# VH-VL binders against q54qk4, part 8

Target 1, 195 residues: q54qk4
Amino acid sequence: MNLSEDVLKGIETLSDEKLINDSVFKHIIDTCFLVILKKKTESDLFDNKAVSSVDTIALKQTFSAFIVFILESMKINYDQSSISDLLEEHKLSSSRIDFISNYFKEYRVAIRKHLSVTNFHFPHIIDVNWRLDLFMKSNAVEKLNTPVYLINLTTEQEENVKGKVQFAATLDQLQDLVFKLRDAQKQIERSSIKS
Key: E = the ipSAE of ESMFold2; O = the ipSAE of OpenDDE; V2 = 0.75 times the mean of E and O plus 0.25 times the DockQ between their complexes.

## First folded at step 4 (VH-VL; framework fv_nisevokitug)

Design Q08
Fold by ESMFold2-Fast, scan of step 4:
Structure Q08 (fold): chain C 195 residues (1-195), chain A 119 residues (1-119), chain B 108 residues (1-108)
Amino acid sequence: as target 1 above (195 residues)
Amino acid sequence: QVQLVQSGAEVKKPGSSVKVSCKASGGTFRSYAISWVRQAPGQGLEWMGGIIPIFGTANYAQKFQGRVTITADESTSTAYMELSSLRSEDTAVYYCARGFDWDIYFDYWGQGTLVTVSS
Amino acid sequence: SYELTQPPSVSVAPGQTARITCGANNIGSKSVHWYQQKAGQAPVLVVSYDSDRPSGIPERISGSNSGNTATLTISRVEAGDEADYYCQVWDSSSDHYVFGTGTKVTVL
């Protein structure tokens, strides 16, 4: 798995029991999975009194890093053993690794369904490669940061037609894009069946 | 409808700074990139830099790095471009322009702000 | 540095076709966008992604892009088409928007 230094630092922060106690840890992990599934918002974590003692920048960084970790794990089909090995390498305790592993086990199928992007056969060919970059500059770090992802999307509709699109998106915008791409694929399939 | 409205013309002395504003209407300010493009009299378009407001961070063209600062105020849906150490060569019309990200076209443009630098 | 070269001027008679070229090494691998700027006014997008027309832009205006040359074509030219035209790409190597040198279209 190729994770940026910022993402790895955010994951390592989850191992620091003085900075992130077990209650805060559970809220971070739970919110990350449920935000991806549109069952919670980021405010459900950041406005929670249970996390009020944690530095807001550190909280935002760990939240953003773990979202990226989930999405990259799904993208490359990381199994439970691989997830556990990586988390252990970054100094998480056995109990925290088990907690995360149980969430992956519970939500893996739902997340894959939510994040699936389809290949269009006739008349279009779309190959979607997700590249998620957690963007954080020194100026933004000094303010309360909002997680944003840089997404690279390549499209090819004809043998000699190729497009490349890059944009910044919040998690809500990323999920909306995935749903729109899935809907477009379904519409193409329906029009192919009905003459 | 999306509209970009810029501040009025400025006349500045060499060595001073100028700050131009660009107010967006349409309620989508946070997630769209706002770029600044200038045009000296009788010359072409030159990109200076841009910002994605929800980041609060900006990207600058090499020629302007160190002299230009681009900022955004989400509460007023306003982007700003501040150019320091002004020279006579900085006399130009300065445009703000909206794009969804850094490599997409500019779909909406402000009306332009003339900045004149003279002693 | 990546540069987009346009002819400085193009003269065309009403009803004829004007062609404005935008030249750069391997520009066909990039997406080219075109802007129209009338005297004293802000630029207006007339072609996006090589050949797509925004709503409100007449079908007389079209674009193409292949190899080392992108072209904006204005068919059945009208007096109202007299303007400066700029091509534009994103240069990923420098992380910059690059504008062409501009072409002044004069309708005789």
Scores: ipSAE 0.000, ipTM 0.428, lowest interface PAE 18.0, mean pLDDT 74

Design Q09
Fold by ESMFold2-Fast, scan of step 4:
Structure Q09 (fold): chain C 195 residues (1-195), chain A 119 residues (1-119), chain B 108 residues (1-108)
Amino acid sequence: as target 1 above (195 residues)
Amino acid sequence: QVQLVQSGAEVKKPGSSVKVSCKASGGTFSSYAISWVRQAPGQGLEWMGGIIPIFGTANYAQKFQGRVTITADESTSTAYMELSSLRSEDTAVYYCARGLDWYFYFDYWGQGTLVTVSS
Amino acid sequence: SYELTQPPSVSVAPGQTARITCGANNIGSYSVHWYQQKAGQAPVLVVSYDSDRPSGIPERISGSNSGNTATLTISRVEAGDEADYYCQVWDSSSDHVVFGTGTKVTVL
């Protein structure tokens, strides 16, 4: 897994019990998985009494980093032991690792289904919208050196019903994604079927 | 060594368009952002927009949206800025600048291109 | 629209210290970058990320940023420091690069 230093810093913030208590931790993880599944939006991250005392930058940093972690894990088909090993390396407690592992177990199939419409052989036309959401510096959270960008991917499903996937990525990850999406789009154009 | 070389000065009539080029040499062109920043005589710096060539997507300042078009040609390592519907107030030196971390900050600047809009 | 306000001019004698301020609401939450522009020349990056000095920039030039004010400090000023100086941030709320109003430093 090729995660940027800034994403790894965000994941390590999830190990800091003084910044992110267990209630906030569970809310962040739950929200990340449900946002990927299009059942929640980023605004739902802030609609919980548990997060009212948490630094907004820390909250955004951990949310964005963990979204990238989920998507990267799915992209390279990381197994459960590899996920656990990486989280342990970045100082998450056994209880927090177990919590995350249970979410991967429960939602892996659903996420794979959703990601299929935005990856190499998607059947739908995609629109890519850029939104820059840079981490601001903070005394409460370690300063990030590289900006993390929010990307919105829009696809059509079931009779023109549109789905959206939002995720955070570093510049290197964005370059890789855009290159692959362009290649996939060319493949779809070449293989298009006329009725 | 990285160098940005811009096209020469232009004199244009009101209502016309101008297209300025910025050729990059040294380093990797496609993965760095190229921004356009202008400076009217005796005035400060004003960001117009930029492009990351590998993405092919340009971003524009709201003030210039609809009037500016920024493009890039990766094969020639050249970025372009076209400004339409020129007014006398568009008389300025136009700079291209290489962005690090997209548009976070600018480490290398072109020499500038003077565009004069007069009747 | 987020605005960075700088004093129009600063006068300083050779060997003394010049301080150029860049003011904006909660600017301490932004990363501030500084450019030097000599007459007839393109801007040159002199400080990035509040206080980082690019290769080739003398130690006499330093930066700081907290609260509502970022400051560029030029110690032991030399005639060659005479220039216009601009602060700059990326404003994520508007997806816009914002430059300060500029400060002309005159070395007497």
Scores: ipSAE 0.007, ipTM 0.461, lowest interface PAE 9.7, mean pLDDT 76

Design Q10 (at its last look DockQ between E and O 0.05; V2 from the best seeds 0.00; counts 0 for: pae O 13.3 > 2, placed apart)
Fold by ESMFold2-Fast, scan of step 4:
Order: C-alpha cells, then sequence, then structure tokens
Structure Q10 (fold): chain C 195 residues (1-195), chain A 119 residues (1-119), chain B 108 residues (1-108)
C-alpha cells in the first residue's frame, strides 16, 4: 500500500492513547465508515461532546488519514491479516485493531458496492487514484479545514487509448459522484435488457 | 444466531441495589456494544448506558450517572447493570440490547428483567 | 436536551395506511431507527438508518427522514401491526441514545 506521509502520521496519531482515548477513537472510526456510506457527516464527529478536548487539527488529520486508509484498503482488496499487520506496525493496540477489524467485516460489502460503481460495467474506466490534501490555513482558521481529494480517473477508449481526468473534490462531492455513477450503472443494466 | 438472556425478576426495598445480568451467545461479544434500556410500567424506553467490553469503560446517561454501573466479563460473555439507591420510581423492566457503540441501532434485545421496588 | 416527539396514539382501520411521525429540530441530518414493541415483549428493530428494512420485516413497513420530521409508514395495516412504536437517534452533542416518546398504534 502506498500511503503518503500525512496519512501515516494520522494513523500513528490513532495509536497514541494519551492524545486519542478510547472514547474518541471509537467515534473517529465509526464516523469514517459511516461518512463513506453517507450515513453520517463530518459534523457528527467534530460536534461530538466526546471529542471536545481533542486538538481540532489533530482530529482532522486523523479523520482524513483513516478515510484514505479505508478507501485504499478497499481499492487494493487488502485482506484482514494485511490490515491488522499494517496497523500493528504503526503501534495500534490489539483492542483498537480488533475494533477496526469488526468495522471492516461489517461494512466491507457496502463500501465495496459504493466504490465499485466507479469502474463496474464501465470498460472505459480502468483505474482510480485518490490523493488527500487537507486544505487549511495556519493560525487555527477552522472555516478552511475542509478535506479536499485530488481524484485521477484513468479511462480506456475503444481504441485502447488511455486518458486521465484530474479534479479536486470534497468528500461530499466524491460520494455524490459515486452515487450518481451507481445510479447510471443500474439504468444501463435496465435499458440493456432485450425484450 | 445471536441471543441475549437476562437474569430473573427481582423485588427490592427502597435504598438497596440490584444487579441484572445479560449473557450473550452466538457471534462476537467483546467488540459489540451492550446497552441497558429501561421501561417503567406504561412508559416509554429510556437509555441508561452502554459498554464495549474490549475497551472496558462504560458511557452513562446523565440522569443515571453516579447510581448506575455497567460492567462486562469477557470470559463468560456476560454484561451487568447495577443500579444503587433504589427508589419506587425505578420499578421497571430492564432490557439489555446489542449494537455498535451508541451511534448505530440495536439489532438484538434480551427478554427483559422486571425489577420491582417496594417496601 | 435533544428530544424526539411522537404522537401518543394513531388509530387506523385494517387495509389502510398508518403514519407515525418523529419530530425534532434538524432530525433529517441524523439517522433514525424504528422499533416495534408488542404487549409483554421486547422491542424489535423494524427500520434502521431512516429507510433500511431488516431481514424478515415486510415491505409494507417503510421509513423516511427529512427536515424536522422522520416518518414510519405502515401500508395495508393488519391486526398484527397493533403495537407501540419508538423512533431512536444517537445525539452526538451529548453522546447519548435518545428514544422517542412512543406511539400506540391501534387497529380497529
Amino acid sequence: as target 1 above (195 residues)
Amino acid sequence: QVQLVQSGAEVKKPGSSVKVSCKASGGTFSSYAISWVRQAPGQGLEWMGGIIPIFGKANYAQKFQGRVTITADESTSTAYMELSSLRSEDTAVYYCARGFDTSWYFDYWGQGTLVTVSS
Amino acid sequence: SYELTQPPSVSVAPGQTARITCGANNIGSKSVHWYQQKAGQAPVLVVSYDSDRPSGIPERISGSNSGNTATLTISRVEAGDEADYYCQVWDSSSDHVVFGTGTKVTVL
């Protein structure tokens, strides 16, 4: 797995039980999975009483890093032992690894459905690359602390000519795109059924 | 497959304490939250608190902080709820329920334990 | 503190549609779960995450959630649907589970 320095730093922060206690930890993990599934928003984490004493920058970095970790794990189809080994290498306790493992087991199928629609039954889309840039101002200007993803879509035309499209998107915009692609895929399947 | 079995009914005097058990079978015990929800006769559901056994620390509803203690024993797959300083208004059916933390939903419920507080 | 308000009772004739509301400020931004409780029994989950139906729950039961109101809809009501119904959310500001006040559905 090719994780950026920012992502690895965020995962390492999750191992620091003095900075991120178990109450905060469980809400970070829970919110990351449910935000990807569009069942929660980032505000469900940042407005949570349990995280009120945690540094906002550290919380945003940890949240963003773990979102990228989930997405990358799903993209390359990491099995549970590979996920556990990586988390152990970055010093997470066995309890925290077990907690994360249960979330992967519970939500793997649902997340895979969301992520697979970008490439499922679209032969002209052969690869998707994600890059997280945390867009923020120095000096604690919270209004601009919105994660922005740089998305690269690799497409294959009928002549086997590959192309790339790059754009920046917030997590909400990315989720909206995934949902729209899923709906389009269903529509194509319905209309392709011969009477 | 998952089943939650609670201890039997109790009759207690005001000022005493009661400890109700909830034994889980089937599935994983340690990583799922067990919550306690009570219901007074003819009244609605009221959340008391919950615990995720592998983390060992419980969350309590503000109303019950100081009077309720929720614990779990991973070796027996059993969660406990102890309520102290009992009052007549604590007469209720007490349920245990399983979920993910306090942010998901409760997919399995115990059969309930009636606790009656009377002199 | 955050409170979920439900009508105390709803009366409906067999074959008609019952609608049970769950009201709170900006409840549409939260995930609402619904439970059915028959007399003398433990609650049973009938809708999760606003509109997801657990295995074994009939398609006559559905949910929606937007703005300040979540709704549980029971179409083609049967005598067996007579029960108390509770909505539920998790309130992040208090880190607490909140249940609605409950609605008794009577089928006459």
Scores: ipSAE 0.462, ipTM 0.744, lowest interface PAE 3.1, mean pLDDT 80
Fold by ESMFold2, look of step 5:
Structure Q10 (fold): chain C 195 residues (1-195), chain A 119 residues (1-119), chain B 108 residues (1-108)
Amino acid sequence: as target 1 above (195 residues)
Amino acid sequence: QVQLVQSGAEVKKPGSSVKVSCKASGGTFSSYAISWVRQAPGQGLEWMGGIIPIFGKANYAQKFQGRVTITADESTSTAYMELSSLRSEDTAVYYCARGFDTSWYFDYWGQGTLVTVSS
Amino acid sequence: SYELTQPPSVSVAPGQTARITCGANNIGSKSVHWYQQKAGQAPVLVVSYDSDRPSGIPERISGSNSGNTATLTISRVEAGDEADYYCQVWDSSSDHVVFGTGTKVTVL
């Protein structure tokens, strides 16, 4: 893993048990993971009384460094032993390493899921067409009388590479898709509204 | 899989103390938070505090500060909650519960320990 | 202090949908967890982080959280869903775990 010297210094600050006591340490780690998941904001870091004993500049630097550490660890899929080895190299105690390791175990899947939605760029949808089809061939099966929408998405990737995505859906399936998309938009909007 | 087993029911007089144990098995003990939550008869859940055994220091709800002591013994994978200066309103079922942190969700709960305080 | 308010009870017929609310100012900015407690038993986690379902919890139990209200939804209610339900958050200002007032779900 290639972390800047500033980031490594900020991580090493988490080893200073006089500056960062266990209560402050717990709060910093917890807030870092939850900020990435859009469940907290940076203001939540400062609104905890446990952190009042820490210089604000040092607190922000350590918080920012650990955020970068989490994101880089996820980007390269750093395993638990590699995380532990790096933290030990930077003087963290075994108890603090174990605490951090447990957070990675609990949140790794959720963070990967969240980052996949936000960091992956899908091909642009540049055209949509559809038609309603009633299956013209039928034998005594009632399912074949259900209207089906045939959806074509025309996409464009980098450097003008075009593609097509085709699928079929009933009206009920389209309504569910629209509902899911609206719900996803509200989830994103809720995360952005948090101060 | 993970299991929390608590000590048995107790009957106590006002002014005394009680110490309830919570033994963890089937999982890691030291890095998980053990919290104590009580429930008076017919009432809701009330968080009392918790401990992360790796750190050895307990965190207490303000209401119980000064009356409750929470400890952990890593060698036996057992957490303890001691409540002093008991009153009749302390009659409740006391649960231990596991989470990654004393301030989060609780994925496993003990069976509960009924403590009855009566004169 | 931060308080989570729930309706004291909800009555629902089998096969119908129960909705249990958990109200607090700006609760949408917090992660809400939900517990089911059947009579004489310890609570069981049924939803974490607003909408995540632990292993073994049926898909018909779901959660949502926005604005001033978090909601636990139990679709196709069964007799076995009869229990008390509690919401829970962590309050950063007090550094306390806070439980809701509890909702008794009665299946008719």
Scores: ipSAE 0.000, ipTM 0.483, lowest interface PAE 11.4, mean pLDDT 80
Fold by OpenDDE, look of step 5:
Structure Q10 (fold): chain C 195 residues (1-195), chain A 119 residues (1-119), chain B 108 residues (1-108)
Amino acid sequence: as target 1 above (195 residues)
Amino acid sequence: QVQLVQSGAEVKKPGSSVKVSCKASGGTFSSYAISWVRQAPGQGLEWMGGIIPIFGKANYAQKFQGRVTITADESTSTAYMELSSLRSEDTAVYYCARGFDTSWYFDYWGQGTLVTVSS
Amino acid sequence: SYELTQPPSVSVAPGQTARITCGANNIGSKSVHWYQQKAGQAPVLVVSYDSDRPSGIPERISGSNSGNTATLTISRVEAGDEADYYCQVWDSSSDHVVFGTGTKVTVL
């Protein structure tokens, strides 16, 4: 199976019992499977006090990496032996491998069914443009008589298949969005440093 | 504060079934694991099975498979344990317990439900 | 099946240290939790593997595990510590929660 270095690094992080204790490990694994099954969201990852000892960015990276691992494993119908071998190669303990294996055994059918009807391939943003509108009358904006930014995102799902996402934001809302995007950027930077 | 309140004591005949309820309050319900643990008089703790309500599928101890059914109602924040084909050996205090999803340790316990099976 | 073995009883004088063992194959690699159960009451979590001390549990109660033995240590034992104690793990092979056989601690 062809996994990126970042994904493999994330998997290896799951082998670090000092960083990821047993409780956190189980929570991450459980949350990943439930997120794939649309039972939970990423935010639920933080609804366990056990994760408070783990760096947020590291936790998110590990979580995302393992999601990709599950999805890729399911995509190619990776058998239990191969899954175990891969995890062993990345230094996970027998106990943790068994734990993960049990989840795959339990949820393979459900995940496959879910994947058959659910699209996990999101479109990519390929262009961004914006303009300032001073006279926007929309229920989407709580503040009256404030400048509103109209944002247009051009997306691409497949080659030459483009979409558009349009939204309006006040300066404060836009700043909040930028802040969150910068947080994501930091995750990318950290991954680049550790790779 | 989280509380688990169980249904009252039961007296049953051999061969019958019992259904015990466990209502959770003071916290979230769906994302936590609810387990059932019983304790016969003068004996130790025995895990019967558990459920994560949001997923809806229960896990059972091998000893009780086919004889126990664990369910959860998210709308009422209530978990249930039904044990069929009751025997005298099933006489015990039955506890529900909550844990952190798959961490599988129990930080909150119900008060227990005594089930007596006698002819 | 995975089994946890505890001594049936441990006696300790007030002010001394009680140690309760829980034996199983390679238990040192597992997350071990401990519960206290006083007479007529539900069990209470006293030690969790993740070292997050439950509310109301004194620091004199701690857990450790290595090799084939997990140990609950109660230092400066008080009369109120008299209870049954159970170790507990999750067994990944069977996907079962497993409790120890239980230990009755008597304060002399």
Scores: ipSAE 0.000, ipTM 0.520, lowest interface PAE 13.3, mean pLDDT 86
ESMFold2 (binder alone), look of step 5: mean pLDDT 91; pTM 0.943

